# VH-VL binders against Proteasome subunit beta type-11 (Psmb11), part 41

Target 1, 253 residues: Proteasome subunit beta type-11 (Psmb11), of Mus musculus (Mouse) (q8bg41)
Amino acid sequence: TTTLAFRFRHGVIAAADTRSSCGSYVACPASRKVIPVHQRLLGTTSGTSADCATWYRVLRRELRLRELREGQLPSVAGTAKLLAAMMSCYRGLDLCVATALCGWDHSGPALFYVYSDGTCLQGDIFSVGSGSPYAYGVLDRGYHYDMTIQEAYTLARCAVAHATHRDAYSGGSVDLFHVRESGWEYVSRSDACVLYRELQKARSLEQELEAKACGIYPEPATPQGARECKELFVEQEEVTPEDCAIIMKTETM
Key: E = the ipSAE of ESMFold2; O = the ipSAE of OpenDDE; V2 = 0.75 times the mean of E and O plus 0.25 times the DockQ between their complexes.

## First folded at step 15 (VH-VL; framework fv_zagotenemab)

Design z07 (from y08 with heavy chain D31R; at its last look DockQ between E and O 0.52; V2 from the best seeds 0.72)
Fold by ESMFold2, look of step 15:
Structure z07 (fold): chain C 253 residues (1-253), chain A 120 residues (1-120), chain B 112 residues (1-112)
Amino acid sequence: as target 1 above (253 residues)
Amino acid sequence: EVQLVQSGAEVKKPGESLKISCKGSGYTFSRYWIGWVRQMPGKGLEWMGIIYPGDSYTKYEKNFKGQVTISADKSISTAYLQWSSLKASDTAMYYCARLEYEEGWYFDLWGQGTLVTVSS
Amino acid sequence: EIVLTQSPGTLSLSPGERATLSCRSSQSLVWSEGDTYLHWYQQKPGQAPRLLIYEVSNRATGIPDRFSGSGSGTDFTLTISRLEPEDFAVYYCSQSTKYPYTFGGGTKVEIK
C-alpha cells in the first residue's frame, strides 16, 4: 500500500496505489485508498481495509451528528481532532489505521495525519504505507509549496509509481485527487506500470538533453557508445550524468 | 418492545394552552433525536422541529419557531409539544418520531399520533 | 431547504398492477459517495407513517420484496411490482441529507 498527501499553494493532493489487500478473494480486484469523507474532505486509508472502513463509517456518523447540531460540518482541523479523540477513546480495540485528512480550512489548504493511537499532526507532506519510504524519496526531491497544479500532479504520480515499482505490496493503478477550496475532485486513475515506464522515459530524455547541453557546438554531437551510464544498486532508475557531462566538458572550446 | 406512545386526543378552544406527550420505551431514550410532525386534515406531513433529549437541545422549523415549544424530560423518557395559546389553525394530527442515526438516518419509530382539535 | 416533488399526486390502479412513484429533489441528496439519504414512507388511513425504503433502495425490516426503490442524485422511484389490497395508501419520499429534513407532497395509490 502506498498513500501520500501534500498541501501546496492550490490545495491538497492525495494519491495512492490500488493494490487490494484481499487478493485471495476474486471480488476485490482493486481498491480505493483515497476515500471521500464528504464533498469537501478526503481521507487516505492505510492499515487494514476493515479497520479504515470502520473508522470512516464512525467518523461520517459523528460528522453528521455535529452538522445537525451546529448547522455546518467541522473544519479539517476540527475533524482531525475529532477523529483522534475517537481513536483515543477506543484504544483497547485492535484497530490499526493511519490516515491523512485532506481539505481546505479558513486559512487555506489543510492536511492532518491521524493515527489510531490518537496522534494528530498537521503538516505539508505525509506518506503512509509499506511503500511510503520510496514515495518520500521522490517527494523530498521534488516538493515545494508554490508548485503549479501540473507540477503537483506529476510529483504525486511519480511518487506513487516509483513506490509501486519498489514495494511488493503496492501496485495496480495510481489514483489522484485534488482538493480545492470548493471541494475535492477525482483527477485520474492511471496504470502504475505505464506511468513508471513513461516517467523513466522522461528522466532518460532529460539526462540526455543535459549531457548534450554542455559546451558550445554548432554541429550536432553524438554521445560515445562505449561510455555506459551506470545504475547504482539503490538508484536503478538513474543513469550517471557525470560520465556524459565529463565527455561534453572536454569539448568546451 | 421498542415504542413511542403519545397522549390521547385533545379538544380545545382558541386561546387555551396544551401540552401533549410522547413517551419512549424499550431503548435508551436520551440518546436519540425526537422529531415532531404535523399533518393538517387532508394534507401531507411537515416537520415542526427536533430535540435531543440527552441535553434538551432543540431546533425548530421556520414556520413553527415561536409558535410551539418542544421539550423533553429524559428521567421519564418523555418528549413534549406545547402551545401557550392555541389557534383554530392548530387543528391537526401530531406525530413524534425517533431518528435512527446508526444506519440510514431515517425515522424508524413513530408514535400513534395525537389528534388536536381547536374549535370555537 | 430541499424541496421534494412527488408525481403523480394520485395513482389509480387495480390489485395486481405495477405502481411507479416518482420523487424529484431540488438538489442532490448525496451526502458523500455511497450515502444518499432519500427514504420512502407508507401511510395508511388513520395510521402513522411507516418506513418502507431507506437510502434509496434498502427495504426496511418486514417489507415485502414487491417494494423496490431506485434512483440517484435528484431523481428517485418507488416501484411496487404487484399491488396487494393492503398497498393502497399514501407514499411519501423524505430526505435527511440536509437539515431541515423534508417530505414530498405524497402520492396516493388508490383502487381503480
Scores: ipSAE 0.688, ipTM 0.864, lowest interface PAE 1.4, mean pLDDT 83
Fold by OpenDDE, look of step 15:
Formats: C-alpha cells, sequence, structure tokens
Structure z07 (fold): chain C 253 residues (1-253), chain A 120 residues (1-120), chain B 112 residues (1-112)
C-alpha cells in the first residue's frame, strides 16, 4: 500500500494506489484507499481493508451523532482526536491501521496522521503503507507549500507512481483527490505503470534538453549538500484519558 | 416484539396541562433516539424534536421550542411529550418514532399515535 | 431548514398501474459519498407512518419489491411498479441529512 497526503496553499492533496493485498495473495481487486468521511474530509487508509472500512463507518456515525448534539461537525483536529481515542480503546487487538485525515475546516486546510495505537499527529506531509518510504523520498524533494495545483497533482502522482514501482505491495492505479474549501474533489485515476513510464520519459527529455542547452555532457551531479531537515516539530497533543471515558460509558449500561 | 406504544387519546380544554407517553419495548430503550412528530388533522407530518433517553439530551424544532417539553425516563423505557397550557391549535395526532442510526439515519419504528383534542 | 417539495399532491391511479412520486429538496441531501439521508414513509388512513425506503433506494424490512426509490442530490423518486389495493395511501419523503429533520408535504395516492 502507498498512500500520501500533503497540505499546500490550495488545500490538501490525497493520493493512493489501488492494489489490494489479501493476506499472502497480492492479486486482490482494486481497492479504494482514499475514503470520504464527509464533504470536507477524506481519510487515507493503510491496513486491512475490512478494518479500515469499519473504522470509517464508526467514525461517520460518531460524527453524525456529534453533529446532532452540537449542531456542527467537529474540526479536522477534533475528528482526528476522536478517531485516535476510538482506536486507542482497542489497544491490544492486532489492529494495524494508519490513516491520514485530510480536511478543510474553519481554520483552513488541515492534515492529521492517526494510528491504531492512538497516535495523533498534525503535519504537512504524511505517507502511510509499505510504499511510504519511497513516497517520502519523492515528496521531500518536490514539496513546497506554495505549489500550484498542477504541481501538487504532479508531485502526488509521481510519488505514488515511484512508490508502486518499487514496493511489491503497491500497484494498480493512482487515485488522486483534492480537498478544497468547498469540499473534496476526485481528480483522477491513472494507471501506475503507465504513469511511471511517462514520468521517466519526461525526465529523460528534460535531461536531454538540459544537456543540449549546457553543451556540456553533465558530469553526474555530485549530490548537493543535505539541506538541514527542519525538524517538523509534530506537537504531540496528548489525548487526555477523559475522552476515552465518554465512549466507554455508553457500552456498559 | 420491538415496538413503541403510546398513551391513549386525550380530550382537554384550553389552558389545561397534558403529558402523553411513548413506551419502548423489545430493545435497549436508552440507546436509541426518540423523535416526536405532529400531524394536524388532514395535514402532513411535522417534526417537533428529539431526545436521547440515555442522558436525556433533547433538541427541539424551532417552532416547538418553549411550546412543549420532551423528556424521558429510561428506567421505564418511556418518552414523554408535555404541554403546560394547551391551545386549540394543539389538536393533532402525535407520533413518537425511534431513530435508527447504526444502519442509517431514519425512523424505523413508530408509535401508533396519540390523538389530542383541545376544545372548549 | 431543508424544504422538501413533493409532487404531485394527489395521484389518482387504478390498481395495476405504475405510480411515480417526486420529492425535491431545497439543497443537496448528500452528507457523504454513499450517504444520502432521504427516506420515504407510507401512511395509510388511520395508521401511523411506516418506513418504506431509507437512504434513497433501500427497502425497509417487509416492503415488497414493487416499491423502489431512486435519485441523487436534490431530486428523488419513489416508484410503485404495480399498484396494489393496499398501496393507496399518503407517501412522505423525509430528510435527516441536516437538523431539523423535515418531511415533504406528502403525495396522496388514491384510487381512480
Amino acid sequence: as target 1 above (253 residues)
Amino acid sequence: EVQLVQSGAEVKKPGESLKISCKGSGYTFSRYWIGWVRQMPGKGLEWMGIIYPGDSYTKYEKNFKGQVTISADKSISTAYLQWSSLKASDTAMYYCARLEYEEGWYFDLWGQGTLVTVSS
Amino acid sequence: EIVLTQSPGTLSLSPGERATLSCRSSQSLVWSEGDTYLHWYQQKPGQAPRLLIYEVSNRATGIPDRFSGSGSGTDFTLTISRLEPEDFAVYYCSQSTKYPYTFGGGTKVEIK
């Protein structure tokens, strides 16, 4: 699985491969790994498909209940905390679910990582799944907050396509979504292999053009210096145990 | 059997108070929302409000806020609709309904209705 | 408040005929992809409303296959493929996508 999301000036991009893994068998039907939660919120999913679908069903229910009580849906942050709290209650069950919640609320575009152990992190870039290390390699090189919409789409496609090329558990197509202020939009589905080939061709052409322009056969560019990874201080907002108590009281009576 | 049973028909005078009941059976009453719906004679269905019996959280439709009180007693699996002072315009059939929220968001169970007649 | 407009107000048909009832919403009833909370209720004379269709197209338990729901966004339809004598009733569409929950004005299906 390869899923990714990143926040940029024009919202949040979410993308994922569509290869489904059924246990030891890699050849499962195409699965949707970007799941709509509500009109302004998407979730990417990594884990067992059944488990992920169940969590999102439960999440939707809880969100509807909150909407009924409070008159509005919680923020993306609030939703992330809610999901994290819910998952934390099932600690000890071999549930391995990683999700990126991509949304737009009153504070603007927001992106959260939520894990089945109750981890909840806010950030600008997240990738989950077995292909995530490959996706990060592409994202880290190309990401900047002020990207154009087209640049963002291209980056997301490129990241997933490269990941699917390397990761044995990723493949199929690349689904691309864009969360805007008006809501999430489905952008495209592209074959991952075709996309990768096109990207390789484009790069080759660019290199040829550059080589022609410089008249110098580029000596292999010595890897320029590792720009200082600004440590994305992920503020770990501690989910206070009090939030878990509200969910448990409804089941035991 | 899963059912909602409402109290019997009421004939009242203007200014009198009234409390009608809706009793649930065959399910965990405290876990399901109960809505109230008014139907005036020969008219359509009107949403009045909803209550969660588990914690008695109540929400009213704007037109009924302050006009009626919705309550519940989960110990006896009963929801209530009450008026402090009835008006002739309150003459209607009143239905309670259970909200299904796990498989959807619809009213799957309805009481038989309570006819309230307010006449001088 | 979401306003549901049903049409026609009255539908006069004979047994065996097809009935088509319309419900139009003042705004989209889509809460999320796959979640549209438009429902249909049947009310027979002197009886309480009964759930007929939930979430646009799902038949409630015990509802015959001659009843079907369709639609999306703001436009919804209830179809009775072949009217039976017991189908002559008032039909209400309802939405629960947003609070307050609302009902349409109803369509009376009466015998011609």
Scores: ipSAE 0.879, ipTM 0.955, lowest interface PAE 0.6, mean pLDDT 90
ESMFold2 (binder alone), look of step 15: mean pLDDT 92; pTM 0.941

Design z08 (from y08 with light chain H39Y; at its last look DockQ between E and O 0.46; V2 from the best seeds 0.60)
Fold by OpenDDE, look of step 15:
Structure z08 (fold): chain C 253 residues (1-253), chain A 120 residues (1-120), chain B 112 residues (1-112)
Amino acid sequence: as target 1 above (253 residues)
Amino acid sequence: EVQLVQSGAEVKKPGESLKISCKGSGYTFSDYWIGWVRQMPGKGLEWMGIIYPGDSYTKYEKNFKGQVTISADKSISTAYLQWSSLKASDTAMYYCARLEYEEGWYFDLWGQGTLVTVSS
Amino acid sequence: EIVLTQSPGTLSLSPGERATLSCRSSQSLVWSEGDTYLYWYQQKPGQAPRLLIYEVSNRATGIPDRFSGSGSGTDFTLTISRLEPEDFAVYYCSQSTKYPYTFGGGTKVEIK
């Protein structure tokens, strides 16, 4: 699994691969690892799929209850704390769930990491899952708060694509979401292998151009930063809203 | 059978106090919210407020806050709606309803209604 | 608060005809993806309301197939494919997406 989220000037980006691993290393059908909580809050998920889904159901229920009682939804911070508290009650159970809560509230865009041990951290960049070390490598190099929306999308795609290439437990497609003030938006799904190939091509072209410019046969270029992904025009496959609805219905049974 | 049974029709004068009841049966009363809904003669449904019998948490709609009191006694699975001083304008049908959280918040179970008539 | 506007106020039809009732909300009723908390209630003359449809399109238990709900965002429709004599009633839409929860003004389906 590779999931990531980062906060930037225009909101929060969330992205994840879609490879699901079933217990015996069998690739399960594509799973969504970015889960809508409500209109202004997404959660990325890493861990046992069933466990993750259950926690988000519990979270949603609790949020609705609080909304009923209090007349409003908790802030992103409040939601994160709530989730952390709930999870902490189950300490000692082999629950391994890592989540990044990506939201927009009255304070603006917010990003929290929540772990099943009750850990709750606010931050600007989080990646969870087996592919997270690879994603961080890309994110740390390319991230800056003042990114354009396009730069942010590209960075997220690049990070997941690179992670999926290296991480045996990540793959499939890259789902990309953007949390704005108006709510979260699904941006795109792209094939991770295609993305990675395009990135490699782009790098090769850049190296060739640099080599031509310097008149020097390029030494094997050190992996250049996420900025090199700018030219990746990924054809946005419009995921029809219908496909999203089906995934949520099956988890409620 | 899962049901809400309300107290009978009331005829009162202005200024009188009234307490009507809604008794739940066939389910764990304390685990479900109870809402009260007013329906004035020939008019639509108006949400008045809700109570969670388990802890007696109560929330009123703005137009009914201070006008009525919602309470519950979980020991006898009964919710109450009361007026300290009735007005002619309180003449209406009053429904209690169970608020269910399955596929959102909705009223899945209704009492038969209590007609309250306030006339001089 | 979210205002639900139902139209028409009265619908006069004959048994066997199709009824189409509209409910429009002042804002989106989408709480989350896949979760739109719009409900339809039926109130027959002299009876308490009963849940008819939950979450836009799901029939409540015991509700006949001739009832169907549809819509998205702010526009919702209740359809009765073939009116039965027992279907002449007032229909209310309701939302629980945002507190306070509200009812529409109702549509009376009456016999022509």
Scores: ipSAE 0.674, ipTM 0.859, lowest interface PAE 0.9, mean pLDDT 88
Fold by ESMFold2, look of step 15:
Structure z08 (fold): chain C 253 residues (1-253), chain A 120 residues (1-120), chain B 112 residues (1-112)
Amino acid sequence: as target 1 above (253 residues)
Amino acid sequence: EVQLVQSGAEVKKPGESLKISCKGSGYTFSDYWIGWVRQMPGKGLEWMGIIYPGDSYTKYEKNFKGQVTISADKSISTAYLQWSSLKASDTAMYYCARLEYEEGWYFDLWGQGTLVTVSS
Amino acid sequence: EIVLTQSPGTLSLSPGERATLSCRSSQSLVWSEGDTYLYWYQQKPGQAPRLLIYEVSNRATGIPDRFSGSGSGTDFTLTISRLEPEDFAVYYCSQSTKYPYTFGGGTKVEIK
């Protein structure tokens, strides 16, 4: 599985492979790992599909209840906090769910990572899944906040395609989503093998052109423009009504 | 058995007060929104407002705000619809309904209705 | 506020005929992909409304297969494939995508 998301000037990009497995068999070439939560919010999936489906169903229900009461949907940050709190209530269930929430609210484009242990982090770049180390390699070299839309789409496609080539558990197609102020858009689904071959062909041509120019001072390489990943720790209640109270009694001297 | 049971039919004169009830049983009443629906004779259905009995938070439709009071007493699993001064135009059938959100998002459980007749 | 417009107002048919009821919304009823909160209710004289179809096309528990729903976005249809005597009633569409929640004006299906 390879999922990624990053925040940039024109919104939030989410992308993922589509491979799913049933033991030794790939069952669905079109499984979805980027899931709409509502019109302006996407979530990525990791862990088992049953766990993710359950969490998104419960999350949507809570978001609708909040919308009914408050007249508007919670912010992306509020949604991330809600999901983290829900996961904290089930901390003893051995669930392994990691998700990136990608949205646009009154504060602009927003991206949060939420893990089943209750972790909730804000940042500009997240990748999750067995292919994520390869995706991070590409993202770290090419990311900058001020990318054009086309640059962002190319970066996301490149990152997932390279991860599908290197990671045995990633493959199928590359799904690409873009969250704008007006909401999310499903941009494309491209065969990962075809996309990787096209990227390899483009790299080979680029290398050939660079070799032909070696008798002249080469242009300096464009600096890797990745933005530093911001992390914002959201305070969480670690103790629930179900938790045992820890009472320490000290003997008075 | 999961049900909503409403109070009986009422015959009133203009200017009188009235409070009708909707009692839920067989489920955790305080966890589900209750809506009130009016149906005037020969007319369609229209929402009046909704209440969350857990904390009594209430929302009213525009044309009913100030005309009725929606309330709940979660200790006896009962929601109320109340008029301080009835008008002849309040003659209608009134339903309560529970918002189901566990399997979907719809009003799955309806009371039997309370007919309110206001005439001189 | 979302306005639901039902047509026709009255549908006069014989038992065994197919009924097609329309509901149009003033704006999209899609809350999220795959979640469109459009409902169909049946109401017989002297009875509370009964849920037939939820979320466009799903039959509620105990609803016969002759009832089906379809549509997307703003344009929705309830179809009764072959009318039975007990199906002559008033049918309302309803939405829960945006508060305030609303009903359509109703379509009366009556014996011709």
Scores: ipSAE 0.606, ipTM 0.824, lowest interface PAE 1.8, mean pLDDT 82
ESMFold2 (binder alone), look of step 15: mean pLDDT 90; pTM 0.915

## First folded at step 16 (VH-VL; framework fv_zagotenemab)

Design a01 (from x03 with light chain Y37W; at its last look DockQ between E and O 0.80; V2 from the best seeds 0.61)
Fold by OpenDDE, look of step 16:
Structure a01 (fold): chain C 253 residues (1-253), chain A 120 residues (1-120), chain B 112 residues (1-112)
Amino acid sequence: as target 1 above (253 residues)
Amino acid sequence: EVQLVQSGAEVKKPGESLKISCKGSGYTFSDYWIGWVRQMPGKGLEWMGIIYPGDSYTKYEKNFKGQVTISADKSISTAYLQWSSLKASDTAMYYCARLEYDEGWYFDLWGQGTLVTVSS
Amino acid sequence: EIVLTQSPGTLSLSPGERATLSCRSSQSLVWSEGDTWLHWYQQKPGQAPRLLIYEVSNRATGIPDRFSGSGSGTDFTLTISRLEPEDFAVYYCSQSTKYPYTFGGGTKVEIK
């Protein structure tokens, strides 16, 4: 999993890959790892998909109850603290949920990291999941608060695409969201491999242009062979119905 | 059976006080919001307010704030709507309804209504 | 306050005909993606309202499949595919996306 979010002048960008790793290497269908909590609030999820979904369901319910009582939603900070508090009550359960909660409230765009141990951190950049170290590598180089919207989109796509290229547990497509004052917007879904290739080409072109501008004729880089992304078609081994029979027998002795 | 049962029809004079009731059964009364809805003769439904019986938290629609009192007694699974001084304009059918949450809020259960007639 | 406008005010139809009722909201009823809290209630003469459709398109328990709800954002429709004699009633749309909760003015479906 690779998820990321970062705050910039024009709101918060959230992005994630869509590869679902079911415990037993079965590529589950494209999972949404960016979850709408409210029209002005998004959460990225890393961990057991089922657990993440459950927590966000509980969070949504709680937010609605508060909205009904108070007449307004909690702030993004308040929501993050609420989520952290809820998860902390279940510390005894081997729950491993990491989320980036982002939104826009009266204070403006905000981003929080929330972990199942009750950790709640405000920040400008968060990446969660197995691909996060790779994503941070890209984000740390390209991030600045005053980015244009296009720069921010490109950075997010680049970070997830690079992460998916390196992280075995990330892949599929890149979902991109933008949290604005008016609410979150779904920006795009793009194939991660295609994006990565396009980004590589763009970089090569930029380097060529720079080299030309500097009068340094780069020796033609020998085309390092396009390592064919062998789509590991994991053959769906047809679990034949026979194996379900065995568990019933043992209770009789 | 899950149901809301309201008190019977009332005929009152202007200036009189009135308290009508809505009793829930077949479910945990304290865990569900109860809303009140007015329907004037031949008119549509009007939201009045809502109460959470569990802690008696109450919200009123703007037009009904100070005009009526919504309360509940969770020990007997009953919500109340009351007037301190009735007006002829209070003549209407009054419904209580249970607010359910299932990925959203809606009134899944309604009382049969209480007709309140205020006439001189 | 969210204003719900229903149209038409009265719909005169015969049994077996299709009924289409409209509800328009003064603002979006989307609370979150997939969550739009627009509901439909049926009120028969002399009876309390009954939940018909919740969250735009979900039929309440015991509601026949001839009833369907659709719409998004600010525009919603209740459809009765084939009117039965018992379907002649007043229908109200309602929203719970924002407090205060509000009802539309209702559409009366009457026998032609």
Scores: ipSAE 0.459, ipTM 0.761, lowest interface PAE 1.7, mean pLDDT 89
Fold by ESMFold2, look of step 16:
Structure a01 (fold): chain C 253 residues (1-253), chain A 120 residues (1-120), chain B 112 residues (1-112)
Amino acid sequence: as target 1 above (253 residues)
Amino acid sequence: EVQLVQSGAEVKKPGESLKISCKGSGYTFSDYWIGWVRQMPGKGLEWMGIIYPGDSYTKYEKNFKGQVTISADKSISTAYLQWSSLKASDTAMYYCARLEYDEGWYFDLWGQGTLVTVSS
Amino acid sequence: EIVLTQSPGTLSLSPGERATLSCRSSQSLVWSEGDTWLHWYQQKPGQAPRLLIYEVSNRATGIPDRFSGSGSGTDFTLTISRLEPEDFAVYYCSQSTKYPYTFGGGTKVEIK
């Protein structure tokens, strides 16, 4: 699983792979790892589908109750604190969830990381899941706050696609969402293998142009002898306690 | 058997006070919002307000704010609708209903209604 | 405040005919993706309202298959595929997406 989110000048980007785990059988249908919470708020998933569904169901109910009492939905920060508090109360139940809340409220674009131990952190960049170390590598190199929308989309797509190439538990397609002041939009679902090959093609072209400018001849950007698609890393997958532990081992969280 | 049972029909004169009741049974009354609905003779349904009996938090629709009081006594699983001074225009059927909100947001259980008649 | 407009005000039909009732909202009733809180209630003469359809299209317990709901956003429809004698009643749509909660004006389905 690879999820990421970052805040920039024009809102918050959320992106994820679509690989899903199922028992020991043939390849499973793609899954959706960026989940709407309400019209101006998205959450990412990094735990089991059941754990994620449970927390978002409970969160939505509590947000609705607070909206009824107070006349408006809580801020992104308030929602993150609420979710962290709820998770902290159930810490002993071994519900392994790490999520990024991506939204837009009166204070502008907002991004929070929430983990099932009660951790609640504000930040500009988060990546979660077994593929997150690879995604962070791309994000850390390419991110700046003043990116154009197109640059942000390209960065998110590249980061997830790279992670799907390297991480055995990530794959399928790249889902891309953009949270604006008016609410979130589902921007695209793109094949991760195609995106990865296009990234390698662009790097090869960039190296060629750089070499011509200074007389250095490029080497191929694409890995020689590597498979073109994720099939080398496609496995029958099921989210298990060990999958949760693998996700929690990311050095970039 | 899960149900809401309302108090019986009332005949009153203008200026009198009135408190009608809605008693829940077969479920944990204090955990569910109760809404009140008015239906004037020959007319449609209109929401009046809602209450959470657990802490008595109440919201009113604007046409009813200040005109009626919604309250609850969770110790006897009962919600109330009351008037301090009735008008002839208060003649209507009044229903209570329970809000289901765990995985949806709809009123699933209704009382049988209480007819209030206000005339000289 | 969200206004629900039902049409027609009255449907005069014979048993066995198909009834189509409309409810239009002044605002979207989508609270979040997958959560559209538009409901239908049936009220027979002299009786309390009864929940018929919740969340656009979900049939309440004990409601026959001939009742179905559909729609999205601001436009919603209740359909009774084949009217039975007990279906002649007033039907209300209601929204619980945003407080204050509201009802439509009702559609009376009466025997021709």
Scores: ipSAE 0.635, ipTM 0.837, lowest interface PAE 1.7, mean pLDDT 83
ESMFold2 (binder alone), look of step 16: mean pLDDT 90; pTM 0.925

